# VH-VL binders against Mediator of RNA polymerase II transcription subunit 20 (mdt-20), part 18

Target 1, 198 residues: Mediator of RNA polymerase II transcription subunit 20 (mdt-20), of Caenorhabditis briggsae (q61a42)
Amino acid sequence: MGVSWVFEAEQTAKSVERILEGIGAELMGQFQVDVIPYNPATPSTDYATNIVMHHSKCPQSTFSICPKTDFRVSPKAVCDRGFDLILGKLAGGLVIDNAGKIEINGNEYNIHSDWTVRVGTATQGTTVKGVVVEVEYDPTVIIVQCREMMAEFIKQVFNKYHETQPEIFKITEKPERYSTLDTMWQYLQIAAKLRKKT

## First folded at step 4 (VH-VL)

Design b6 (from m1 with heavy chain V51I D52N E54D D55S E57D, light chain S93D; framework fv_modakafusp)
Fold by ESMFold2-Fast, scan of step 4:
Structure b6 (fold): chain C 198 residues (1-198), chain A 120 residues (1-120), chain B 107 residues (1-107)
Amino acid sequence: as target 1 above (198 residues)
Amino acid sequence: EVQLVQSGAEVKKPGATVKISCKVSGYTFTDYYMNWVQQAPGKGLEWMGWINPDSGDTDVAEKFQGRVTITADTSTDTAYMELSSLRSEDTAVYYCATDLYYWGSYFDYWGQGTTVTVSS
Amino acid sequence: DIQMTQSPSSLSASVGDRVTITCKASQSISSYVDWYQQKPGKAPKLLIYAASSLQSGVPSRFSGSGSGTDFTFTISSLQPEDIATYYCQQSYDTPYTFGGGTKVEIK
C-alpha cells in the first residue's frame, strides 16, 4: 500500500463519486474498513481501550492501536489476521465492543494508474455517520517524494479539502517510509470524530 | 490524584455572559476529552458538549448551539465553558467531566460544580 | 436523539432491601449505558459503565445488567450511605443523554 491522505467529505458519497467519474476515474470494485473497540474485561491498574482495524486492501493483516493524543506515543501493532485476537480472548483481557464498531463501506477507483481513491460511507450499527475519502498514491511509500504531488492532486480534484492535510505530512521532514499504520491512524482519528458527532 | 477544580459561584443579570473554568491535575490534559453538563435546580443532568484539548475541536448539543463556546488552555491545563445571552432558565449547576477513555464516553471524574444564578 | 426513560422517579426502602431501577432506551444502544450516583450538593459519581462493569472502588452490592434497549441497576442490600439520586446515561451516540433520575430514600 502507498502513501494515503484520508479525510471526511461534507458531500454525499454519490456526489464525490460523480466528481471522480467526471475526471475519468475507473471503478475497480468495493472496499471496506472496520474500526472495532475492545474494552478491558475487568478493571485494570490502567484502563486501555484497544482499537482493532481491518482494511480490505490488506486482507491478511489485523491492525491494533491503543489511541493516545499522538500517533507516535500510541502503542500499535500489525499482526496476522485473527492471531492476536485469539490470544487476547484466551487471556480474558479484552471484550469486543461490537456496538461501538464503525464500518466504512464503499467503492474504489483508479485514476491514471498511479492513484487509488476510495469513497465510503461510515456507519455505526444502522446509523450513517458520514463520508470518508482515501486518496492513495501507489508508486511510493516515501512521504517527501509525493507530498507536494498529493497536495496538488487534492487541490485540483477536491479543492475544498486541501486544508485536511494529515499530520504525518506536516511533521515529517526527512525521507521517512510511510507505513500502513499511518493510514490506519488517519481512519481511526476520523472514526473517533464521527462516533462523537451529534 | 486526578482532580477537576472549577471556578466559584456566579450571579449574573439576564443578557450577560458567564465563563466557567475547570482546572485539571493528575493526568495529561490533552489526552482526553472534557465534557460539560448542566443541572437545573431540582432537575436531572443534561449534556452540553465536549472539547478535545489537543486539537481544540468541539461539539455542542443543539439546544446550546450559538450560545455556548468551549475552549481549552493547554499552558494552564484549564478548560472553559462560556454561556452568553443568559436567561433565568440558565440558572443551574454546571459540571466539567472527564472521559479518561479515548474511545469511551463515560465520565469517571467530575468537577465539584459551579452554581450560576441568573436574576434581575 | 436517544431518549432514556428511567423508572421509578423515586422510591423508599428499608436497610438491607434489594433495590432495582430500570432504564429504557428509545433505540438499541447495545451495552453503552452507564450508571451514576449523586448525593445532595455533590457531583455525580460513576458506579457502573458499559451496562455491567463495576467501577474501581465501588462496593460489590451495586450491579448492572441489560443490553439493547432495557437496562437494570441493582443494589443488592441497601445501606444508609446509598441515599442518593441515581442516573442512567447512554454513551452510544452524541448528544449523550441521561435518564430522569431515581431518588432513593430510606424508610
Scores: ipSAE 0.014, ipTM 0.526, lowest interface PAE 7.3, mean pLDDT 84

Design b60 (framework fv_zagotenemab)
Fold by ESMFold2-Fast, scan of step 4:
Structure b60 (fold): chain C 198 residues (1-198), chain A 120 residues (1-120), chain B 112 residues (1-112)
Amino acid sequence: as target 1 above (198 residues)
Amino acid sequence: EVQLVQSGAEVKKPGESLKISCKGSGYSFTDYWIEWVRQMPGKGLEWMGEIYPGDSDTKYEKNFKGQVTISADKSISTAYLQWSSLKASDTAMYYCARDLYYWGSYFDYWGQGTLVTVSS
Amino acid sequence: EIVLTQSPGTLSLSPGERATLSCRSSQSLVHSDKNTYLHWYQQKPGQAPRLLIYKVSNRDSGIPDRFSGSGSGTDFTLTISRLEPEDFAVYYCMQSYSTPYTFGGGTKVEIK
């Protein structure tokens, strides 16, 4: 588990993969991320929208986030797989929104052993919503130790997208641990934006 | 708690420039799009365009593209609507609103409006 | 662009009466995600619009149960079962199915 920078690509998945193959990236296999909303059945002060997420790099985990003002104040949890069944049964005021589900499916590449790059196509049902790229620096979970290196990687490999730097990279000036929840938050924000797209 | 607060009323002459603001508070400004809506005196609501403050991505209704500029400064949770040269036909109430886009695209909170009067 | 047509332009009613407002879309507002992106807003004189109903039939938080939305595809209705004095206002439907987002021309509910 490393530090990740997740962004929406302006180009096709094939175009991104061609760039990666051109720099000698090794195809490692497939990856998947799913973002599933659980909405209040009726307007309620007791229930708020919960987002249940899965990432194939953490196959034993389910992530739950209740989006609020920002990442810090948003209630969030990491649970063993099966939490979504418990959430559905115990939180009777919430209804799964399978129609609003966003799935990101694609390929995972390794570059120089330290970098993992995931290129996926985001779909809602059968509708393609966009292309999402995750760049992960595997050796550390401390943002300040890799922030400049990751920005340089993005600039050199893609020659753009450095303006998509996650807010957590900009704010954190002290050695702080990065977690998979920080990655899931980035995916949630991108999925929310993509869902609005026609 | 959630609020969108707009700048005060403006009285301008044709040809003058103007920049009005919409400040969000009580929520994560970069989790929502900011919408701009015009209402001419005695008329209905007209969508002008929108901005995503996280990356300043903008969309404009065709008739407003080139007539106004929408921008945002996420560090101060503020969006802007700007004219380089006002016309008398720009006289209207201008509203900003927030778009809850992930769970359904609709404007759930609105600013109080900024009245812009352009006359000679 | 999607055109929304509201009718009637004006409803003159007394407190306690039922108000039925129509909104018709030039095309279906049913998205591939199975949601229908039609919403209703209330605007009182001198005030900003406020959300009443989102996605056809869902009441926004704090909206009284006398307000209800219904319809499908291209034909939508906002019903106020028993008008209260504070309900006399202009009501707008809006589609957010695709940009540009568009509003109906409004229906003014005025006291008789």
Scores: ipSAE 0.000, ipTM 0.462, lowest interface PAE 16.0, mean pLDDT 84

Design b61 (framework fv_zagotenemab)
Fold by ESMFold2-Fast, scan of step 4:
Structure b61 (fold): chain C 198 residues (1-198), chain A 120 residues (1-120), chain B 112 residues (1-112)
Amino acid sequence: as target 1 above (198 residues)
Amino acid sequence: EVQLVQSGAEVKKPGESLKISCKGSGYTFTDYYIEWVRQMPGKGLEWMGEIYPGDSETKYEKNFKGQVTISADKSISTAYLQWSSLKASDTAMYYCARGYDFWSGYFDYWGQGTLVTVSS
Amino acid sequence: EIVLTQSPGTLSLSPGERATLSCRSSQSLLHSNAYNYLHWYQQKPGQAPRLLIYLGSNRASGIPDRFSGSGSGTDFTLTISRLEPEDFAVYYCMQALQTPYTFGGGTKVEIK
């Protein structure tokens, strides 16, 4: 993956997709993101809530984040998909929270070869919680190389959401460049807010 | 073709201000980082900080933050390192170098160095 | 900060001999992208450093093939297969896994 800007849309998924089709976006297929909480079985200083995530663009990977105040201090890891099975068998201190799972399903579009836009509907069980959009600039993982281009793209296509710029775009760290974990952190923050909606 | 040319040696007294320069040529100045490295007499290399001239974002090693200011003027392809008030402990060779990119973090071209001597 | 320890401090050798220089890191420099963020620089007396090896094992442009870098994680080696007179210099390793970038203390390769 390239550099991504993930935000919650106020419109329906169909409405966002019509905007994309209007600017010549090509439908590429389906995508899915899973956000699954694993809670401590009992209160403990040794065990904390861990969020396990999957993104269909990285089908062989499982992302694990133990959310703290901000991205930098949150323990996080990328593992092979087999981590899910191991976590279920060996994590005696953690219990999967299937009721708290957020699943984002939708369509992936390509624009001018360099841009991928994903539009998904977030659900918790049978309840629709919102619409999530991911704009990805595919050619690079270097934020300073695409920050201006991506801001301009969001402003032109999604002007309403220009103020949702991810924190990672505002602060640059070398050589700790943009990674898929930065994308997953954005999804995590959005899913956490959506989970609280009625 | 790629070249970084630094300003000449400086002899200063404690309390004086100083601004040294690093001029890039033979490449697009705004596409690369400028790194600043200090070497005290007879000692090793210390990274001080960097600037990305394309957007003027700076990053400092914590011991140099507030002690020096890094800046750049992209219209003349020149980066600067400046002190408002020099100390004798600032006596050192100062190198600028081109940071190839954010991702790899290696310094592929170096300036010749500027010797700064602070004494009275 | 990440601390790099270079050994030996001084290596006294004759032209034609093999030089092996060590750099050890206080933490792994292997990123999840499978690259080691360790670079090697050469500094001759009175001159600026120059890049020799980047990302663990890649020779920089213009660097002779007698120079090679190896290692992964926390243990790295710079090898000069057959020392030439121009190779007597101080060699520094540098980590670029995270800021602040840090250098090792240097290994001086001097004429025996």
Scores: ipSAE 0.000, ipTM 0.445, lowest interface PAE 17.1, mean pLDDT 83

Design b62 (framework fv_ofatumumab)
Fold by ESMFold2-Fast, scan of step 4:
Structure b62 (fold): chain C 198 residues (1-198), chain A 120 residues (1-120), chain B 107 residues (1-107)
Amino acid sequence: as target 1 above (198 residues)
Amino acid sequence: EVQLVESGGGLVQPGRSLRLSCAASGFTFSDYYMHWVRQAPGKGLEWVSTISSSGSDIGYADSVKGRFTISRDNAKKSLYLQMNSLRAEDTALYYCAKDLYYWGSYFDYWGQGTTVTVSS
Amino acid sequence: EIVLTQSPATLSLSPGERATLSCRASQSVSSYLAWYQQKPGQAPRLLIYDASNRATGIPARFSGSGSGTDFTLTISSLEPEDFAVYYCQQSYSTPYTFGQGTRLEIK
């Protein structure tokens, strides 16, 4: 997976998709992201709430993040899909919180071969919470090589949302590799915002 | 050390206005939702209002909706509650509270509160 | 709004005893429930969040359990400083609501 910029759109999924089709984007298929809280079954100083995530682009992987104040200090792991079967089964294990689950379902588009744009509707149970867009630049995992290009892409394609630039994009001093966990963190932050939406 | 210090409370007549302030220190204020929670004399806790880290998401209890306005200034690390059209039922100790984390809204640090008394 | 009902209203116990406090929600709040302790003249202190997670600095004698509509706060062996009012709070949906409180008093 490349470098992604994930944001909440102010308009409907259909409206966003019309913009994409208007600039020649090709529909590639469906995509899904789920964000699932797991809570400790018993009180513990060692256990805390874990957010388990899946992204359809990485069908063999399960992402687990124990959210703290920021990405760097949050315990996180990439596991195989089999990890999900174990979480709730052992004494003192984690228990799934289905009521807090956020699912993002929608369509994936390709633009000029190098860009993938995913547009999904986020739901909690049967309630629609918002529209989430992921813009991915496939050719690199180095933020400083694509940050300006991605900002221009978003500004030109949508005529807004430049202010939603991910915090990781503001790092200029050190060239660091982007990972799929950085994408998952962006989805987690948006899901958290949508869950709290009043 | 996380500290929240409320100010601006006082005695006010019904129908008038007060503005409460909360000065925050010891944490990255701009990363957290902030809340106002009140407690009437001898009564329990009542959530009043919430504001997101950027200020874009705001919520109010039905009892204060349309009369109270929550706001924040991240550069000054301050939270505000503008209270208009005050009623006797608004008499309470008003707490500024820090959100625990972005997934769930819980109040991990509280100020000592500022007293608002609405009386003729 | 979601109504939280705490029971008992008052619980009289001695130091060293186990305390069990209940909180019942009018509808499911999943695991989005917290417990607070409040002493006279002081602000509330967060004890438990997300039903069972102990907040930073909270002694191991405090534990929370439950999900859906029925929740319990347990204090395994009461210390003198534990005699206070306890509130539950739901974070499932706005408006966020608190229970009416349980007063834990010394026998």
Scores: ipSAE 0.046, ipTM 0.625, lowest interface PAE 6.5, mean pLDDT 85

Design b63 (framework fv_ofatumumab)
Fold by ESMFold2-Fast, scan of step 4:
Structure b63 (fold): chain C 198 residues (1-198), chain A 120 residues (1-120), chain B 107 residues (1-107)
Amino acid sequence: as target 1 above (198 residues)
Amino acid sequence: EVQLVESGGGLVQPGRSLRLSCAASGFTFDDYYMHWVRQAPGKGLEWVSTISWDSGEIGYADSVKGRFTISRDNAKKSLYLQMNSLRAEDTALYYCAKDEYFWGSYFDYWGQGTTVTVSS
Amino acid sequence: EIVLTQSPATLSLSPGERATLSCRASQSVSSYLAWYQQKPGQAPRLLIYDASNRATGIPARFSGSGSGTDFTLTISSLEPEDFAVYYCQQYDSTPYTFGQGTRLEIK
């Protein structure tokens, strides 16, 4: 996975997809992201809410984040999907909150071989909460090498969303900081926002 | 330390407008949802409005929808509540409250509140 | 909207006693429930979040329990400074709602 910029669109998924088709984007297939809260099963445990995530681009991986004030101090892990299922059953301290699950389902597009754009509709149960867009620059994992190019891409293709720049893009001090967990963190922030949407 | 300081309250006549401000310090204001919560004299707490860190998501209680507008200025680390068409039932102490950055909205820090009295 | 009902409305106890405060939701809120303490003339203070987790700086005598529709705040041994009004709040769904409060007073 490359460097990604994830944001909530104010338009419908179909409107966003029409923009992409208009600039020659090629439909590659479907994608899915799920964001699942796991809450402490008993009041006597020291367990905190843990957010379990999956992204269809990484089908063998389960991402787990215990969200705190910011990305750096939040405990987080990447696990093998099969192994994670077994560990969850043995732990017994956390229970899945299916009612709080956010699912993002949609389509994945390729633009000029270097760009992948994913457009999905976020739902909680049967309620549509919003539209989420992920713009991924595939050739690099170094933010400084693509930050300005990605900002210009967002400005040209999505016009008004250039102000939604992820916080990690504003850091200039460490060039090799981007990982799949940084993408998952962006999805987590968006999902939390959508969950609170009235 | 986290501090939230409200201002702008006062005595106003029904039908008029008032703007509340909240000055934040001691935390990264740009990273958090912010809320307004009110409390009528001798009564309990009522959530009024919410705004996301980027102003992209805004919510209101049904009792104030269409009359109140929440906004924020991240450069000034300030939260605002524009209150139009005020009614007697809007009389309350208005608190600025910080959202905790977890899955959901509960309020880890509160300001001291600013009093709004709507009376003729 | 989800309605939260707190009981009792008033609880009269002496220092050193155990206090048990109840909050019941009109529909399931999972574990998305917080408890606040409010003293006269002061802003509310967060005590418990996610039904059972103590907020930073909150004494160990405060504990929360419950899930779904039935929640309890327990103060194991009352101190003089604990006499206040206590509110529960749900954040399972918008609009966010508070209970009516339980007033804990000195017997």
Scores: ipSAE 0.016, ipTM 0.539, lowest interface PAE 6.7, mean pLDDT 84

Design b64 (framework fv_ofatumumab)
Fold by ESMFold2-Fast, scan of step 4:
Structure b64 (fold): chain C 198 residues (1-198), chain A 121 residues (1-121), chain B 107 residues (1-107)
Amino acid sequence: as target 1 above (198 residues)
Amino acid sequence: EVQLVESGGGLVQPGRSLRLSCAASGFTFSDYYMHWVRQAPGKGLEWVSTISSYGSEIGYADSVKGRFTISRDNAKKSLYLQMNSLRAEDTALYYCARGYDFWSGEYFDYWGQGTTVTVSS
Amino acid sequence: EIVLTQSPATLSLSPGERATLSCRASQSVSSYLAWYQQKPGQAPRLLIYDASNRATGIPARFSGSGSGTDFTLTISSLEPEDFAVYYCQQSYDTPYTFGQGTRLEIK
């Protein structure tokens, strides 16, 4: 589990993959990310929208986020995969929003041993919403140790996208340890943006 | 209880500057996006500016771009709007508002009482 | 920018009646629409967000519906305190924009 920078690419998945092939990236396999809204069945003060997420890198985990305006204030949890089944069965107050589900499918690459780059196409139903790229620096979970190196990597490989730097990278005070939930939050922000696209 | 209290409004001449402040209480200020929304006398609402929790994302209405600067001080639990090169069209009641929920979209769930800015000679 | 047009400009009704307020967007805003209530001399109050979700503390008589370009706010049975100006707002794209308002007044 490393530190990740997730962004939406304006290019096609094939175009991004050509860039990676050009710099000698090694194809490792497929990856998938799911973003699944669970909405209150009826208006309620007790139930709020919960977003359930999966990332193929963590096959035994389910991520649940109740999105508020910021990462810190949003209730969030990492649970066993079985949590999905319980949510569906116990949620008299919550119902799955299949129409709002975003699924990101694509390929995972390794670059110069320390970098993993994932390139996926995001779909909502049958509609292609965009292309999402995750750049992960594998050796550390300490932002201070890799922030500048990641920014330089993005600038060199994905010049246009260096301005998409995640909010957590901009905190100058002592940030909390980077975790997979910080990666999931980045995917969630992108999914929220992609929902708006026609 | 959530409270937002604006201050700094007044009568100013065209071309001059004014700085508005908003003091927040009753919630963790640094956890929320903050906004300025204005309302001209007898008219509707106009969004002016947005700032994210730590200031990395900022937006402005086209009518104020280049003239207004939004900022915040999380330690002081305060939001600011620096208004330069003021025009008669900037005359309005200026509200400080808290952002709601990013997944649902940026909506304004709590508002202050507003501070009046009048730009005239 | 996305323009929101509310109709009617003024709606005159009596307590106990059903109110239906419309908001049309110049382009699709998906479900990224909110409704606000503003009483004279007061700040706006969030009623509905994401087209159909009631904000905390908002009475059940308020409901929102619609998607894309056409949205409706319904008040099933008007109470005296409901007579106010109502604004719609989109958060689909910046700049965030409001409709011009519908004034709900006592007949």
Scores: ipSAE 0.130, ipTM 0.609, lowest interface PAE 3.3, mean pLDDT 85

Design b8 (from m1 with heavy chain N35H V51I D52N E54N D55S V60Y; framework fv_modakafusp)
Fold by ESMFold2-Fast, scan of step 4:
Structure b8 (fold): chain C 198 residues (1-198), chain A 120 residues (1-120), chain B 107 residues (1-107)
Amino acid sequence: as target 1 above (198 residues)
Amino acid sequence: EVQLVQSGAEVKKPGATVKISCKVSGYTFTDYYMHWVQQAPGKGLEWMGWINPNSGETDYAEKFQGRVTITADTSTDTAYMELSSLRSEDTAVYYCATDLYYWGSYFDYWGQGTTVTVSS
Amino acid sequence: DIQMTQSPSSLSASVGDRVTITCKASQSISSYVDWYQQKPGKAPKLLIYAASSLQSGVPSRFSGSGSGTDFTFTISSLQPEDIATYYCQQSYSTPYTFGGGTKVEIK
């Protein structure tokens, strides 16, 4: 798993894909990201909303985040997907909010073997909320080794969006390794923002 | 202790502009959205818009688009709501409110309200 | 815009009575409905969020239920201090919209 920069695109998914095809990107297949709220089933001061996430790149994993103001302080876990069927029971009073789910579906591209770019349309129910792009640099999980290269890639390929640099890229004192949870946090932040849009 | 403190009552003539402040304390101002809500005398609540104080991004209800401007001053932890071209129908109590839940959009903290009277 | 139709617009009940207020959304909003209490001259106070979650410090006699388009707010045993106007609000998408309010009075 590499380092990812996830951002909301202003243009349509088709427009973004045309840019990628124009620079020789190879279509690899489809991808999907699910952002699913689990809300307390009954009135409670003990339970908070938990966001359950899936990414098609990690088909055996379920990601759970209880979002707070900062990634570091937000309770989070990675679980085997086999436990999804009983997750609501194990969470003891949390129930899935399927209609509040944000689903991101689209296409995955490979560029020069080192770059994976995913372009998806975010929907809530049948309502289109926006376009989300994930740029992943596959060779490393160390941010300082690739963040300048990733910024230049985004600037050159899209000619914009450098303002969307993830906060984790700006934190010098972060723990040694980037993880898939850092990618999921970026998706969660964007999904939360898109959910609030009309 | 989370507090939202709004500026005092205003009396304006039709066509004027009013600017209301909402000063926050007890939480990190830039971490949460600030909303503005209008309540006309004896009527219900109407959402006007929100601002993300960290980015300056705003969104407004269609009814108020073109007349409302929401801004934030991070140096003083203060949000502002400016309403122009005032009409008698704008006579109302205006509230600022915040949703301290990143994922949720419910208003857990409210300012005390600012009464704006538009009279000729 | 999502319209929130709240009923009744007013009601009178005796102390100890079960009070029920309903709210209907013009489209499915899952569990993204919140309930507020507003006493005369004061700002609204959040009681219930995400349809059924009780806000910290709010008495357990207040509850919410429902999903999709139909939502219910209940006071299991009305107390004198519960005299107020109650509002539902959809938090599903902007513009956020409120119900018309229900004025609760004691007989």
Scores: ipSAE 0.019, ipTM 0.523, lowest interface PAE 5.5, mean pLDDT 84

